# Designs tried in a protein design chat: VH-VL binders against NAD kinase (nadK). Part 5

Target 1, 268 residues: NAD kinase (nadK), of Syntrophomonas wolfei subsp. wolfei (q0aze0)
Amino acid sequence: MKIILVNNRFKENTEKKAQEIAGQLSALNVEVIIDNGLDEPYAGTVDFIMVLGGDGTMLRAARRYGQRAIPVLGVNMGTVGFLSNIEINELAEYLPLILREEYSLEARMMLEVAVFQQQSLLTRVFCLNELLLRSNSPRMLSFALEISGQKLEPYRGDGLIVSTTTGSTAYSLSAGGPIADPQLDAFIVTPVASHIINKRPLVVSPEREISLHLLEEREAIIGIDGQIKMDFGAENRVLIKRAPHPLLMVNLKAKPFFTSIDRSLQRQ

## First folded at step 8 (VH-VL)

Design H5
Fold by OpenDDE, fold request of step 11:
Structure H5 (fold): chain C 268 residues (1-268), chain A 121 residues (1-121), chain B 113 residues (1-113)
Amino acid sequence: as target 1 above (268 residues)
Amino acid sequence: QVQLQQWGAGLLKPSETLSLTCAVYGGSFSGYYWSWIRQPPGKGLEWIGEIYHEGSTNYNPSLKSRVTISVETSKNQFSLKLSSVTAADTAVYYCAREGFLHWSPYGMDVWGRGTLVTVSS
Amino acid sequence: DIEMTQSPDSLAVSLGERATINCRSSQSVLYSSFNKNYLAWYQQNPGQPPKLLIYWASTRESGVPDRFSGSGSGTDFTLTISSLQAEDVAVYYCQQYYTTPRTFGQGTKVEIK
């Protein structure tokens, strides 16, 4: 068995813990790789991904490794979030189960975001939460939204979020999007300060495709999971699809979503 | 190792339709853009068009009205049709794969051996 | 369309000497978000298809000798062969893959002086 540990490159305590865990796993004859902010994702094959940190670390790990269809375990290290399954102090207890592969998996839909220069593909990004299109100035954007080739009325506003159901409890929620069951596959299209008062979010089938492009000669930005910023201009377009592979999240311990979200919302 | 094998008629008369097929071996067809490029004798390279594995196409505007690129995913093949050929279409035609790293294109990393197509009366 | 222009059209260099080929694009091929230039260099021998040498302007393809290097950004690019070898006699092409249609330079023929 080969395990990659993905920790938070900005948190020293997660790095130290990764090293400790690596030592423990090595003592059990498990091969370990540590991704402590590698310039590029580890290119070698791995059997299991252990994420040490919070939701942000999980999002990064998902973008880096989620396409490999490998089990991903979130191990929380003292943060509040929805994407970790166990706490760091529980790892010792569950380690035997991990090594014996005695756990369940929950498939979480990811987004495939393709950015184009006109008709030319520039890059693809896979993400667990959302894509954000927003203005880089105080001015509203004008952009075209297409769903499965259906052209909607020109959109005007500060921006737009296209989120997975997993991402429904992230920025989409703050923007007024619905809370979605993460076991459901769907796009959530949430307006950000639309010029249309009370413009409603859309819940869209994962079988559909969503396209965005600006209707004006100005610059905007694309945000991915709140961590990646990309330039987006009049010559660019974005195509959003369901990623071909879901993120396989490991469930070692029962963590009821609706109880958790209810508790979280009460604290806000 | 990924290999491209291409075939088709090498001799055409004016006004006929050029038809070439490229087959992919030793690798995944899915996830890539597949291109056709031609090179007239003693001249440079001209990109004809491309097709994504799911069927979306982009064509060179200079040839768009005459070009059709299609895909047969079940066979790991993609094809080129160029209608109304003239002597100007005489060239070696290559199929190629546009590779990607970290999900970004980086160039044509795999090429077919090329097929000489001569248009002559 | 982005036009690619190479210079010179032909180059004769002595064995062991440096060969330099320039390529200019009519528009920038720099993707600012990633700070990557969507520019490739190819080597073509007679009767053979082009072979990818350099991608993203400066990264060598696997198996390419270290005597080959690419540099430049935006609209001006250079392919350098630090020490020309006999097997390097070929036609070299630059290509942009930033926009469609993909476009190539007219080619530079490298010969032994």
Scores: ipSAE 0.911, ipTM 0.961, lowest interface PAE 0.5, mean pLDDT 95
Fold by ESMFold2, look of step 8:
Structure H5 (fold): chain C 268 residues (1-268), chain A 121 residues (1-121), chain B 113 residues (1-113)
Amino acid sequence: as target 1 above (268 residues)
Amino acid sequence: QVQLQQWGAGLLKPSETLSLTCAVYGGSFSGYYWSWIRQPPGKGLEWIGEIYHEGSTNYNPSLKSRVTISVETSKNQFSLKLSSVTAADTAVYYCAREGFLHWSPYGMDVWGRGTLVTVSS
Amino acid sequence: DIEMTQSPDSLAVSLGERATINCRSSQSVLYSSFNKNYLAWYQQNPGQPPKLLIYWASTRESGVPDRFSGSGSGTDFTLTISSLQAEDVAVYYCQQYYTTPRTFGQGTKVEIK
C-alpha cells in the first residue's frame, strides 16, 4: 500500500507529526510519500491520501490530487474546520480500518477553472471551495457574467465569488451567500460589494458553464481557494465548469454538518 | 506512451480539399488541445490550428477561411480539412499534442510522423 | 500575433564547442502569475518530426541530454548546447504558446564546422 501524507511545511506541528506518522506507517510496511508543499505533486499511483491539518491543507490536497479518484482523509490537528473527518488523537484507533479499506466515501463537487488570454489557455486549475474575482485597485470593476451562453446584465462592484456548496461556508458566506448542504451539487454565485442592489446571490445547476470577463480595462485578480492568486485584465476570460471528478472524502465516523456549523465558523 | 498516427491523401490538384486524420494511442484524449502544423519542404513550421477534446477550435488567422479542424472523441481522433488548395499548400503536415502539466500548458510534446501533401501544378 | 525571431539563421560550430541560439518575441510570453515563460524549443533532425527539448523556457523535457539548456524571460530567450555532438546537427525552433496563433521562429540550422 502506498499513501501520500499531506501537511503544511509552514505549520511546525503538522511537519513533526507527519514524520511520526510516516514512521509508524513504514513500520507497518506501508510506503509513504510526504507532500509538505515544497515539491511538485507526486506523479505516481497511490492508494490513499491522508491530510494532516485544517481546511487549508485539505484545499491544497484537493487541488493537487482531487482529480485522481483517490480516497482522501482529513485528520484534524486541533483547529476545527469543515473538511476533517477524524481527530489526530483518534488516528491510532482508526488506522486498522484505513489499512483494511473499511470506510465509506463522500463525493464533493469541485470546480474546473480555466483562465484564457484572449482565446489561449493560460492555466486550468481545480478547486474545492471557490473562485474569487476582485478589484486590485480602488476603483470598482465592471464585468460580464455569462451562464450557459446567456449574458446577464453587467455587474459593477468589487467582484464576484463562484463557489461550490462545500465552499458556501468560506468566503462566499462572508459576502452574503447562503450556507449550503455540501451533499448538493451546485454553483453559488455571490456578488462582492455590488453597486446594484438587484444583483442577488444565484444558485446555479452544476451542469451550467459560467464565464467572466471585464467590460473595461481594470486591474483585477482571480483567487482560487484563497491560496492561488492570478492577475486578471481586460484581455482575459475565465470559464468555470464542474470538474470531471469530485473529491472522494473518506468517512470513518459521522460528522454532523448542521450542528457543527457555529463551532467550525468561529475558528476560520 | 502516447503516440499519434496520421493518414490522408498525399497528392492533390489545385482547388481540391486536403483531408487528414490523426489517431491518439496509449494515452488520454480528454484534457488536451490537439494541433495541426505544416512545414513546406526546406522551410519552417507554421501552426494551422488546434482543437480541444470537446470541440472548441482556434485557427491561424491566415488560414481561418479555409480550415476546419474536427474531433471524433469516441475514436480518439481529430481531423484537418483545408479547402481550395494551391501549390503553396504543399508541405509536410504534422499532428501534435499540446502538452499540459502542473496546471500549465507547455509546448507540443508528442508529434505524428508527418504526411507529405503535394499539390500538383 | 506574437512574432518570433531567431538568430542566427545558420550556425557552424566545431565538435565539443558551445552553440548559442537566440529567440526574441514581439511581446512578452511570460505568464507572470505563475512565473512561467510559455516558450518551447524544438530540435528537428532531417526527415523527422520536431522533438520537444525545452519548455517553460528553461525546463528540459524528459530524456533530453544535460548539454541542452534554455534561459531568458519575457521577450529574450537563448538555447545553449554546451558541447556540440555530431547528433546535434539539426534545425532548432523556438515557439510561443502564450497566445493564439501559436508561432514559431524561422529556425536555426546548426552544422559541424
Scores: ipSAE 0.679, ipTM 0.860, lowest interface PAE 1.6, mean pLDDT 90

Design H6 (from H2 with heavy chain E102Y, light chain S99T)
Fold by ESMFold2, look of step 10:
Structure H6 (fold): chain C 268 residues (1-268), chain A 121 residues (1-121), chain B 113 residues (1-113)
Amino acid sequence: as target 1 above (268 residues)
Amino acid sequence: QVQLQQWGAGLLKPSETLSLTCAVYGGSFSGYYWSWIRQPPGKGLEWIGEIYHEGDTNYNPSLKSRVTISVETSKNQFSLKLSSVTAADTAVYYCAREGFLYWSPYGMDVWGRGTLVTVSS
Amino acid sequence: DIEMTQSPDSLAVSLGERATINCRSSQSVLYSSFNKNYLAWYQQNPGQPPKLLIYWASTRESGVPDRFSGSGSGTDFTLTISSLQAEDVAVYYCQQYYTTPRTFGQGTKVEIK
């Protein structure tokens, strides 16, 4: 059995804990690959991914490994969030179940984000929470939104968020979007500081294609999960679709979403 | 490991339509751009165009009026048609996969063996 | 369109010596957001299809010997063969994939002196 342990290289306690857990697993003849973010993603076949940390570390793991159809377990090491399933001090209790594969999986929709220069693909990234289009200057943006080829009236403002339902409790919420049940598949399209009356958040089918481009030359950025930044200009277009594979989150312990909303959000 | 096998008619008369097919084995057809490239004898390489597995195409402007690239996803195949050929279209024609890794394209990592197409005078 | 220009057109190098091929693009092929140059190098032996050697300007493709290396950024790129072997006699092409149409350099023929 081969497992990836994902941790955050900038937090010393997660690095030390990852080494400790790797040692324990190696003693059980489990091969362990540590991904602390310094190197490229591990390219080989693995059976399980264990994320040691908060929502940010899970977001990185989802971007790196979410399209591989591999179970991913979130292990909380501090800040309570929306993406962990068990606490670090519970890991020893649940480890036998993990090794015997006695757990269920919850599928979480991901976005596929393709950025083009004219017709040429520059990058295709996957994200769990959201894409942000935002002005990179004091000036507001004018931009076009198309949904499955349907051109909406132009937007003017600071930007736009396209999120998953999982991402509904992240930046989308701060921009005025709804909290969505993460078991639903949908896009949530939320304007950021729109100067156009009646540009409300939209909830759209995951079968739609969403396209964005600037209508005039401005400096803009695309943010992915609040962790990746890409320059975006008048020569660029971004296409957003449902990713081919959902993130497969391991469910070992019931963690009720609706009763925990206020506590989870208050710690962010 | 991905392999490309290509075939089609190798001898054409002027004004005919060149037609080549490339089949993909040992890997995923989905998620990639698939390209056609040609090389006249003793000369360099010219990109003809590409197609995404879902059917979106990009063509070299120098050939766009005569080129059609299409996919048959159920067979893991893509094809090239080049209409109104002349002697200038005599070349070895290659199919290739546009490589993709770590969220980025990285050039043509898998090539077919090539098909010599000769257009008679 | 991005024009790719190689120099020299032909290069004769003694076995075991260094071979250097230059490639210049008419505009930048750097995707600055990821700090990746969308520039590849190919080797083509007689009667065979091109083979990918280097991608992202400096990353060696799997199975390519360590004597091949790539460098450069933006518009100026170099392929280096640190110690030429007999099997390295071939034509070498640079290629950009930053824009469409994809374009190749005119090629550099490497020969044993």
Scores: ipSAE 0.600, ipTM 0.842, lowest interface PAE 2.2, mean pLDDT 90
Fold by OpenDDE, look of step 8:
Structure H6 (fold): chain C 268 residues (1-268), chain A 121 residues (1-121), chain B 113 residues (1-113)
Amino acid sequence: as target 1 above (268 residues)
Amino acid sequence: QVQLQQWGAGLLKPSETLSLTCAVYGGSFSGYYWSWIRQPPGKGLEWIGEIYHEGDTNYNPSLKSRVTISVETSKNQFSLKLSSVTAADTAVYYCAREGFLYWSPYGMDVWGRGTLVTVSS
Amino acid sequence: DIEMTQSPDSLAVSLGERATINCRSSQSVLYSSFNKNYLAWYQQNPGQPPKLLIYWASTRESGVPDRFSGSGSGTDFTLTISSLQAEDVAVYYCQQYYTTPRTFGQGTKVEIK
């Protein structure tokens, strides 16, 4: 068995723990690769990914490895979040199950985001939570939203969020988006400080495609999961669709999502 | 190793339609843009257009009115049609793959051997 | 359209000497977010398709000899052959893939002096 440990190099405690766990796994004849984000994603074949840290680390892991259909376990290290399944102090208890592959998987839809210069593809990115389009100045943006060829009325505001259901409890929530069942596949399109006060979030089928472009010569940015920033101008277009592969999240411990929402949100 | 094989008629009369097909072997068809490029004898390269494996197309504006690029994913093939050909369309036509690294394009990394198409009365 | 202009049109260089080809784009092909220039260099031998040599202005394609190097940013780019070999006699093209349509330089013929 080969396992990737994903941690945050900027959090010393997670790195130390990763080394410790690596030692333990090695003693059990498990090959371990540690990914702290410093290097390119490991390109070799692996059987399991263990994410040590909070939601941010999970998001990074998802972007780096989500397309590879590898089981991903979130191990919380004292942070508040929605993407961890077990606590670090529970790892020893569940390790035998992991090694025997006695766990269930939950598929979480990811976004495929394509950024274009006019009609030319610049890059693609996969993400677990959301794409954010926002102004790079104190002035509002004017931008066009198109869903499966249907052009909506122009948006005016600070920006727009296109989120997965997983991401519904992230920035989308702060912007007034609905909380979505993580077991549901859907896009959530949430306006950010719209000029239209009652502009409502949209729940969109994952079978549809969403496109965005600016309607004026203004500078904006695209944010991915709150971690990647891209410049976005009048010459750019973004296309969002369901990623071809979901993130396979390991479920070792049942988490009552709906009964714990209030508790989790109050802690943030 | 990825290889492109292309075929089609090499001799046309004016006003006819050029038709070429390119087949992909030894690699994935999905996830790539596939392009057609032509080169008149003794001249430079001209990009004709491209198609994504899902069917999205981009054409050179200079040829847009006459060009159709299509894809047949079940066969890992894509095709070029150029209508109303003239002597000016005489060229070696290449199919090519636009490769990508870390999901960003980086150039035409795989080429077909080319097909000479001559338009003469 | 982004126009690509190469200079010179032809270049004769002695074996073992440096060959320098310039390429200018009418617009910048730099994607600022990635700090990458969407520019490629190709080598074409007679009767053969072009071969990718350099991508992102300065990165060598796999299998390309170290004597080939690319430099530049924005609108001005250079392909350098540090020590010209006999097998390097060919036509070289720069190409932008920043926007559509994709556009090529007119080509530079490199010959042995």
Scores: ipSAE 0.876, ipTM 0.947, lowest interface PAE 0.5, mean pLDDT 94

Design L6 (from t18 with heavy chain Y102W S106H, light chain S33I)
Fold by OpenDDE, look of step 10:
Structure L6 (fold): chain C 268 residues (1-268), chain A 122 residues (1-122), chain B 112 residues (1-112)
Amino acid sequence: as target 1 above (268 residues)
Amino acid sequence: QVQLVQSGAEVKKPGSSVKVSCKASGGTFSSYAIHWVRQAPGQGLEWMGVIIPILGTADYNQRFKGRVTITADESTSTAYMELSSLRSEDTAVYYCARGHTWKTSHGYFDYWGQGTLVTVSS
Amino acid sequence: DIVMTQTPLSLSVTPGQPASISCRSSQSLLHSIGFNYLHWYLQKPGQSPQLLIYLGSNRASGVPDRFSGSGSGTDFTLKISRVEAEDVGVYYCMQALQTPLTFGQGTKLEIK
């Protein structure tokens, strides 16, 4: 068995724990790769991905490995979030199940985000939470939203969020988006400080495609999961689709989503 | 409580095909593997194949030489096993079973369907 | 394919007496961390098989403690300390190390 331990190099406690766990797993004849984000994603095949940390680490792991259809377990290390399944102090208890591969999986829809300059692809990224388009100045943006070729009225405002249902409890929520059942596949399109007062978020079928581009020469940025930043101008276009593969999240311990929402949100 | 309910008995002619259904309830269908096992009259158990609904992937016993097709409908929590080019030796009770692991191997079967008798006769 | 061999193929036991069934695999079913991918099932007359022992030595839910599984690697044993009338049926061992999953021939247990 081969396992990737994903941690955050900027958080020493996660690195230390990763080394400790790696030692334990090695003693059990498990091959371990530690990914602290410094190097490129491990290119070899693996059986399991263990994410040590919080939601941010999970998001990075999802972007790096989510397309490979590998089970991903979130192990929380004292943070508040929605993407971890067990606590670090529970790992010893569940380790036998992990090694026996006796766990269930939950599929979480991811976004495929493609950024173009003219007709040229600049980058393609898979992400678990959201794509953000926002102004890089105090001025509002004017931008076009197209859904499956349907051109909506131009948007004016600070920006726009296209989120998965998983991401509904992230930045989309802060921007006034709805909380979505993570078992549901859908896009959530949430305006950020729209010029039109009370412009409503859209819930869009995962079968559709979403396109964004600016209608004026303005400086903007796109953000992905709050971790990737890219300049976005009038010559750029972003295309958002459902990723071809979901993230396979390991479910070792049942976590009731709706009964924990209030608690989790109050802590954020 | 988890239950697997299979379709009713079938009588088929040689050369035809049969499709048996297995509806799961009481659990998360997509999170587990569904295996198919058959038992000829007075004989032992034979593993036919497995499907992992969440992945949409299936694995088969090569002894059936491509005659078996296993599918799953997540929306109805139902797995299907189709056996083509039926012959008399295919007469058996066919069982679906839930694997305790998500993978095609390593798992044990914690829940079984009631079985479906398929009789192949001219 | 991994071949599973059970012995005996039939067993007649007086109620209250012990019973023992052996299962041998053609290759080791031992995982690196010490468990075995060997499972036992019981099929009572006219019923579907039911899980009895999993991973060599663990009793499934609802299984009486008179049932026990032991062994490692290639040799496994199912024991019944005191056979009861309700234990009548065919017992199967199964390897789940690799596909295709394979069963033993089955051991028919009858009451004298």
Scores: ipSAE 0.458, ipTM 0.790, lowest interface PAE 1.5, mean pLDDT 93
Fold by ESMFold2, look of step 10:
Structure L6 (fold): chain C 268 residues (1-268), chain A 122 residues (1-122), chain B 112 residues (1-112)
Amino acid sequence: as target 1 above (268 residues)
Amino acid sequence: QVQLVQSGAEVKKPGSSVKVSCKASGGTFSSYAIHWVRQAPGQGLEWMGVIIPILGTADYNQRFKGRVTITADESTSTAYMELSSLRSEDTAVYYCARGHTWKTSHGYFDYWGQGTLVTVSS
Amino acid sequence: DIVMTQTPLSLSVTPGQPASISCRSSQSLLHSIGFNYLHWYLQKPGQSPQLLIYLGSNRASGVPDRFSGSGSGTDFTLKISRVEAEDVGVYYCMQALQTPLTFGQGTKLEIK
């Protein structure tokens, strides 16, 4: 058996704990690969991914490994979030179940984001929460949104969020989007500070293709999961689709989404 | 509490097809393997195949030479097994069973349906 | 395909006495992390099979401690330390190392 441990090398207590867990697993004949973000993602075959940290560390793991149909377990290291399943102090209790493969999975939709320069593909990334288009200057953006080739009236404002249902409790919520059941597949399209009064958030079928481009030259940024940014200008277009594979989140301990919403949001 | 409830007994003529349903309640449906096992009268257990609904992956016992199709409908938490080109030797009780894991192998069957008798006779 | 061979194919046991059933596979069922992908089921008369033992030696929930599984690799044993009337039925081993999953022929246990 081969497991990837994903941690955040810039949090010293997490790095120490990752090494400790790796030693425990190695003593059980489990091969361990540590991914602290320094190197390229591990390319070989693995059976399981364990994420040590909060939602941010899970987002990185999802971007790196989410398309490979590998079970991913979120282990909370003290920062309360929506994407962890167990606490670090519970890991010893659940480790036998992990090794025996005695757990269930929950599918979480991901976005496939393709950014073009003119007609050429510049980059393709996957994200779990959202793509953000935002102005990178004091001036507002004018931009076009197309949904499966259908051109909406132009947008004008600070930007736009295209979110998964999992991302509905992240930036999209702060911008006025709805909370969505993360077990649904949908896009949530949320304007950011729109100056056009009738632009409300949209909930869109996951079968649609979403395209964005600027209508005037402005300095803009594409943000991915609040962690990656790319310059975006009038020569660029971004295409957003449902990713080919969902993130497969491990469920060892029940975490009722609806009864926990208020507590989780109040602590953010 | 997980329960598997199968469709009722059927009498079929040779050359026809049968489709047996297996409705799951309790627990999560999509992430567990659903297996099909049959038992001819007075005989042992024979594995027919499996589906993993969350992956859309199915695998079949070659003994049935493509006569078996296993599907799942996540919206109704129901798995189906269809056996075509029926012969008298296909007379058996057909069980669905839930594996403890999302894989086609490694699983132990912790929950079983009540069985569906299919009789193939002229 | 992995062939599973059970012996004996039938047993007649006086209540309170032990019983032992052997299961042999044509290939090793031992995984590198130390698990044997062999499971045991009991089918009581007129009922669906039920899980008894998983991964060679672990008792399923609700299974009395008079049932135990042992063995590794190609040779496995199910033991009942004190047979009771409720234990009658047919016992099957199953390999789950690889598809197609395969069962032993079954061992019928009767009370004499």
Scores: ipSAE 0.346, ipTM 0.731, lowest interface PAE 3.9, mean pLDDT 90

